VH-VL binders against PH domain leucine-rich repeat-containing protein phosphatase 2 (PHLPP2). Designs and how they scored, part 8

Target 1, 249 residues: PH domain leucine-rich repeat-containing protein phosphatase 2 (PHLPP2), of Homo sapiens (Human) (q6zvd8r785to1033)
Amino acid sequence: SHGLAEMAGQRNKLCVSALAMDSFAEGVGAVYGMFDGDRNEELPRLLQCTMADVLLEEVQQSTNDTVFMANTFLVSHRKLGMAGQKLGSSALLCYIRPDTADPASSFSLTVANVGTCQAVLCRGGKPVPLSKVFSLEQDPEEAQRVKDQKAIITEDNKVNGVTCCTRMLGCTYLYPWILPKPHISSTPLTIQDELLILGNKALWEHLSYTEAVNAVRHVQDPLAAAKKLCTLAQSYGCQDNVGAMVVYL

## First folded at step 24 (VH-VL; from k02 with light chain N31S)

Design q05
Fold by OpenDDE, last read:
Structure q05 (fold): chain C 249 residues (1-249), chain A 120 residues (1-120), chain B 107 residues (1-107)
Amino acid sequence: as target 1 above (249 residues)
Amino acid sequence: EVQLVESGGGLVQPGRSLRLSCAASGFTFSSYAMHWVRQAPGKGLEWVSVISDNSGHIYYADSVEGRFTISRDNAKNSLYLQMNSLRAEDTAVYYCARDRLEWSYYFDYWGQGTLVTVSS
Amino acid sequence: DIQMTQSPSSLSASVGDRVTITCRASRDINSYLAWYQQKPGKAPKLLIYYASTLQSGVPSRFSGSGSGTDFTLTISSLQPEDVATYYCQQYDSYPYTFGQGTKVEIK
């Protein structure tokens, strides 16, 4: 089960969207996602509507979690480019499926992301981050990469004045500074795994992983948990769009 | 069966031009990004250039930027590399290679290559 | 640019031996690594992609492992037809770079 909360804050529109399918791929898995377009509301909504279909196709083509997740992002990126999409979005996908080695006894979680959305697993009451933040501020290696490629970094710390992200879906015209290749991680799920938290940049800028886990670990309703996270972020001064999804495992 | 066949290599003097071709068969050529990769004699592999399926995205290695031009004719299942202002360091076997998936940049099929020798 | 460093540069082993080749990236490239086999006078052939996925048609004695910066290509039982130079390649970010190669010979 899952709960989702999205709050516009002081903004006049919502540029965060989410994907939640408790039943996926003929009922053998589940897919959860979060998309953040920063100032655009178009692309997150589009990805919400399209990425699951792409994932389904790729899952049918490969049994390797790294392969079908990577391809899902690349294919989505390609489609955006073909459609002439000039906007960009952070994208996070979490795919839970039966373990291919022993489907009867365990499940695996695969997480892929570009941009600034993050997934955190609560394992034994402790947070386990499963994503990588691809921004000039948070990733010095990526910052150096784009500098080495002679990107223009503006004073407000944006690549070519467009985005602070070094990887995202869309903005194909900013290649090779902005890349579509996600960070991918996979982990078997165990009895110690309690819940999964998906959040956008605004959420994680205001809540530590530990604080987020502690805030929702004993909340029985996942929707209440998600709302609690967003409300907590706002109480700490979050004025931007904030999104949180809590998946009970 | 996927096949890539390079041609156009030969001996040229520095400063001259040469045009390489790659004939593709056994797959839907127009659906794949294509690359040129070169290998100097006795040396390793060096990525040279890429062109997307519809030619919308083209990129070059710094070493060839401004001198080489990649192009394709999907109707003829052909990839091209126009090499101008050739230098001795351009001496290499030039391979055309298929990208497994656009934006991925790993190569699942390679041609046998064509040798370009730049020497006075 | 990302530097790819292979080890060793060359090795000689007997038929049936377990052979291990290492590739190190100068920064974290997640799993965006491919291995190629190039036999003398031939074009490179894709063996492994995404660090550990075996390309179709490649013998099962080949395997890849690793993530981040350290990667390994393993030949579980070296065969005469495996004499070749092996290359790793990162495709995490532009420009895309290869290792310097590892020459594998039979004793």
Scores: ipSAE 0.951, ipTM 0.968, lowest interface PAE 0.5, mean pLDDT 96
Fold by OpenDDE, last read:
Structure q05 (fold): chain C 249 residues (1-249), chain A 120 residues (1-120), chain B 107 residues (1-107)
Amino acid sequence: as target 1 above (249 residues)
Amino acid sequence: EVQLVESGGGLVQPGRSLRLSCAASGFTFSSYAMHWVRQAPGKGLEWVSVISDNSGHIYYADSVEGRFTISRDNAKNSLYLQMNSLRAEDTAVYYCARDRLEWSYYFDYWGQGTLVTVSS
Amino acid sequence: DIQMTQSPSSLSASVGDRVTITCRASRDINSYLAWYQQKPGKAPKLLIYYASTLQSGVPSRFSGSGSGTDFTLTISSLQPEDVATYYCQQYDSYPYTFGQGTKVEIK
């Protein structure tokens, strides 16, 4: 089960979207995603409508989690077409499926992301981050990569004055500085795994992983949990679009 | 069977131009991004250029930017590389390569290559 | 640019031997690594992609492993037809650099 909350804050539009399918791939899995376009609402909406279908096709072609997830992002990137030339979006995708490789686990979780959306697993009451934040501020290697390629970094720490992200879906006009290649991680799910939190940049800028986990561990309703996270972020001064999804495992 | 056949290589003097062609068969050419990769004699491989299926995405290595032009004719199942202002360091076997998936930049099929020699 | 360093540059082994080639990236490239085989005067052939996935039609004696910065290509039992130069390639980011190659010969 899952709960989703999205709040516009002081913005006049919502540039965060999400997908949630508790039943996926003929009922043998589940898929959850979050997308953040920062200033545009078009790409997050497109990705919300397309990425699950792409993933479904890719998982039918390959059983390798790195292969089908990487391809999912690249195909989705291509499918953005003209819209993806100048617009970009962070993208986070979590896929839960039966684990046939590890006899000690019934299910596996594969997480892939570009941009600044993050997934955090609550394992044994402790937060386990499963994503990589692809921003100039949070990733020194990526910052160095774009500098090595002679990117223009503005005073407000943006690539060519457009985005702080070094990897996104879309923004093809900023190639090769902005890339669609996701970080991919996979972990068997265990009995110690309680829940999964998906959040956008705004959420994680205001809540630590530990605070987020502690806030929702004892909430019975996942929707209430998601709302609680967003409300907490706002109470700490979040004025931007904030999105949170809580998946009970 | 996927087949890529390069042509147009030869001996040219520095500053001259040469146009390479790659004829594709055995797959839906118009659905794939295509690349040029070169290999100097006795040396390693160097990525040169890419063109997407609809030519919407084109990019060049720094070493050839401004001098080389990649293009394609999907109706003729052909890939091209116009090489201008050739330099001695451009001497290499030039391979046409298919991208397995657009934006991936690893190559599942290669041609046999065509030799370009730039010498005075 | 990401430098790809292969080791060794060349090796000679007997038929049936286990052969291991390593590739090191100058920074973390996750699993965005491919291995190619190039026989003399022939086109490169894709062997492995995403570090460990075997390309269709490639013999099972070839395998790849690794992630991050250190990668390995293994030939479990070297065959005469495996005489070639092997290249690793990162496709994490531009300019998609190759290793310098490893020449494999039979004793």
Scores: ipSAE 0.952, ipTM 0.970, lowest interface PAE 0.4, mean pLDDT 96
Fold by ESMFold2, fold request of step 26:
Structure q05 (fold): chain C 249 residues (1-249), chain A 120 residues (1-120), chain B 107 residues (1-107)
Amino acid sequence: as target 1 above (249 residues)
Amino acid sequence: EVQLVESGGGLVQPGRSLRLSCAASGFTFSSYAMHWVRQAPGKGLEWVSVISDNSGHIYYADSVEGRFTISRDNAKNSLYLQMNSLRAEDTAVYYCARDRLEWSYYFDYWGQGTLVTVSS
Amino acid sequence: DIQMTQSPSSLSASVGDRVTITCRASRDINSYLAWYQQKPGKAPKLLIYYASTLQSGVPSRFSGSGSGTDFTLTISSLQPEDVATYYCQQYDSYPYTFGQGTKVEIK
């Protein structure tokens, strides 16, 4: 089960979209995703509508989580076509499946991401970040790569004045500075794993991982938990689009 | 059954031009991004250029940018590399390579290559 | 640029031996690594992709492992037809680079 909250804040448009399927591939697994277009609503909506179908196809082609998650991102990137030439989106995808290869675990969780949406797992009451933050500020190796490739970094610390992200789906006109290759991580889930939080950049700019976990850990209704995260971010001054999803494990 | 056959290599003087071709068969050519990868004598492999299935994404290695032009003709199942202003450092075997999945940049099938020698 | 360093540069082994080739990346490349086999006078052939996934039609004596910066290619029982130069390649980020190669010979 899950709860999702998305709030426009002071913005006229909502450029954050989410995907949630508690029962995916005929009940074999579950899929959760979050997409942030910054100032465009088109690409997050396209990804919201298409990425689960792409994943469904890719899981039929391979049993290796790294392979089908990476391919899902690259196929989705290609399918954006003209819409993805000058527009881009952060993308975060979480896939939970039965794991019969490890007798100590019932399920595995695989997280793939480009951009700045993040997934945080609550394990034994402690936050465990599962995604890589692909930004000029938070990833020095990626920042160095972009600088070595002579990208124009504007005063507000953005690639060509467009994005702080070094990886996104779309924005193909900024290749090779902006790349579509996701970071992928997997972990077996055990009884210690309580919940999973997905959030866009705005959420995590206002809440620490520990604060987010503590705020929702004992909330019974995941929708109420997701709303609590967004309202906390707003109470701390967030005026941008903010999205949060809470998944109970 | 997938086959990639390069042609057009040879001996050429510096500053001249040469056009390479790659004939593809055994797969739906129009569904795949295609690459050129080269190997200088006694050296390792160097990626040269990519063209997407619909030619909407084209990119070149810095070493050849501005001098080489990649193109394709999906009706003829053919990939091309126009090489202008050739230099001695361009001497290599040139391979046509299929991208397993567009944007992945690893290559599941390679042609046998065609040798380009640039010397006076 | 991500430097890909292979070790050893060459090796000589007997038929039936277990052979291990190492590839190290100068930066974290997650699992975006491929292994290629190039027999003398031939084009490269893909063996392994995503660090550990065996390409269709490749003998099961080949395997790959690793993630992050350290990767290995293993031939569990070397055969005469495995005489070749083996290359690793990262495809995490531009520029997409190859290792310098490891030449495998039979004693």
Scores: ipSAE 0.788, ipTM 0.893, lowest interface PAE 1.3, mean pLDDT 91

Design q05
Fold by ESMFold2, last read:
Structure q05 (fold): chain C 249 residues (1-249), chain A 120 residues (1-120), chain B 107 residues (1-107)
Amino acid sequence: as target 1 above (249 residues)
Amino acid sequence: EVQLVESGGGLVQPGRSLRLSCAASGFTFSSYAMHWVRQAPGKGLEWVSVISDNSGHIYYADSVEGRFTISRDNAKNSLYLQMNSLRAEDTAVYYCARDRLEWSYYFDYWGQGTLVTVSS
Amino acid sequence: DIQMTQSPSSLSASVGDRVTITCRASRDINSYLAWYQQKPGKAPKLLIYYASTLQSGVPSRFSGSGSGTDFTLTISSLQPEDVATYYCQQYDSYPYTFGQGTKVEIK
């Protein structure tokens, strides 16, 4: 089961969206996603509406999680078409399926992301981050790549004054500085794995991984858990769009 | 059967121009991003340029930017490379390569190549 | 630019030997790595993509492994037709770069 909370904060638009399917691909697996367009609501809505169908198709063409997750992002990037020329979105996708190497005994979790939305797994009461933060501030190697490609880094630490992200779906006019290639990680799930938290940039700017896990670990209702994360971020001063999803494993 | 056939290579003097062609068959050419990749004699591989399926996204390696122009004609199933201001270091076998999936940048099919020699 | 360093630069082995080729990236490229085989006088041929996935029609004696910065191509039992130069290629980020190649010969 899952719970989702999305709050506009002090802004007049909600540019965060989410995808959740507890039963996916003929009931075999589950998919969860979060999308953040920063100042645009169009791309998160497009990805919310289309990305699960893209994943469904790619899963049928490969049994390798890295292949079908990477291809899902690249196909989704292409399908944005003109809408993705000048606009971009962070994207985070989590896929849970039976382990193909041992389908009778365990599940696997594969996480893919571009941008600054993050997934954190609670394993034995401790946070395990499963995503990469693709920003100039938090990823020195990506920042160096963008500089080496002669992008203009403006005074506010943005690529050509547009975004702090070094990878996104969309923003194709900023290629090759901003890339659609996701970071992908996989882990087998065991009884030690209690829950999964998805959150946008605003959530994680205000909550540590440990804070987030501790806040929701013993909350029975996943919707209440997700709302608690968002209200905590707001109580710590968040005025931006904030989104959280809590998935109980 | 996917087939890519390059042509237009030859001997050319520095500073001159040459136009390469690549004829595609056995697949829906208009659905794929296409690349040029080159290999100097006895050397490794160097990516040169990409053109997306609709020509909306075109990029060049730094070593050729401003001198080479990639283009395509989807009605003729053909890819082109116009090479201007040629230099001795442009001497290579030039391969036409198919992008497995747009934006992936790995190449599942290659032509047999056409040799360009830039020498006085 | 991401530098791709292959080792060894060349090797000789007997038919039936296990052959291992290493490719190291100068930064984390996740699993965005392909292996190509180029036989003498021929065009490159894709063997492996996403580090470990075998291209259709490639013999099962070829396998790939690794993620992050260290990658390996293995030929479990070298055959005479495997005489070639092998290249790795990263496609994580622009500019997309190749290793310098590993030449494999039969003793």
Scores: ipSAE 0.771, ipTM 0.883, lowest interface PAE 1.3, mean pLDDT 91
Fold by OpenDDE, fold request of step 26:
Structure q05 (fold): chain C 249 residues (1-249), chain A 120 residues (1-120), chain B 107 residues (1-107)
Amino acid sequence: as target 1 above (249 residues)
Amino acid sequence: EVQLVESGGGLVQPGRSLRLSCAASGFTFSSYAMHWVRQAPGKGLEWVSVISDNSGHIYYADSVEGRFTISRDNAKNSLYLQMNSLRAEDTAVYYCARDRLEWSYYFDYWGQGTLVTVSS
Amino acid sequence: DIQMTQSPSSLSASVGDRVTITCRASRDINSYLAWYQQKPGKAPKLLIYYASTLQSGVPSRFSGSGSGTDFTLTISSLQPEDVATYYCQQYDSYPYTFGQGTKVEIK
């Protein structure tokens, strides 16, 4: 089961969208996603509508989690077409599937992301981050990469004054500085795993992983949990659009 | 069977131009991004250029930017590389290579290559 | 640019030997690494992609491992037809650099 909450900030447009399918791939798995366009609502909506279908096709072609997930992002990137030339979006995708290879685990979780959306697993009451933040501020190697390629970094720490992210879906006009290749992680799920939290940049800028886990691990309703996270972020001064999804495992 | 066949290589003087061609067969050419990769004699491999399926994405290595032009004709299943202002350091076997998936930039099929020699 | 460094530059082994080639990236490239085999006078052939996935049609004696900066290509039992130069390639980011190659010969 899952709960989703999205709260509008000072901006009139909600640029965050989410994907949630508790049943996926003939009902044997589940897929969850979060997309943040920051200033546009077009790409997040497109990704919300297309990315699960792409994933379904790719998992049928390969059983390797790195392969099907990487391909899912690249194909989704292509499908953005003209809209993806100048617009961009952060993208987070979590895929839960049966794991028959490990007798100690019934399911496996594969997480992939570009941009600033992140997933955190609650294992034994402790947060386990599963994503990488691809921003000039949070990734020195990526910052150096784009500098080496002669990117213009503005005073507000943006690539060509457009985005602070170095990996995104879309923004093809900023190639090769912005790339669609995600960070991918995979872990078997065990009885110690309690829940999964998906959040956008605004959420994680205001809540630590530990604080987020502690806030929701005893909440019975996942929707209430998601709302609690957003409310908590706002109480800490979040003025941007905030999105949170809580998945009970 | 996937097949890529390069042609157009030869001996040229510095400053001259050559046009390479790559004929593709055995797959839906119009659905794949295509690349040029070159290899100097006795040396390693160097990525040169890419063109997406619909030519919407084109990019060049810094070493050839402004001198080389990549293009394609999907109706003819053909890839091209127009090389202008050739230099001695452009001497290499030039391979056309298929991208496994657009934006991935690893190559699952290669042609046998065509030799370009730039010498005075 | 990301530098790809292979080791050794060359090796000679006997038929049936286990052969290991290493590739190191100058920065984290996740699993965006491919291995190619190039026989003398021939075009490169894809062996491994995403660091450890075997390309269709490639013998099972070939395997790849690693993530981040350190990667390994292994031939479990070297065969005469494996005489070639092997290249690693990162495709994490432009300009998609190759290693300098490892020449494998039979004693």
Scores: ipSAE 0.949, ipTM 0.969, lowest interface PAE 0.4, mean pLDDT 96

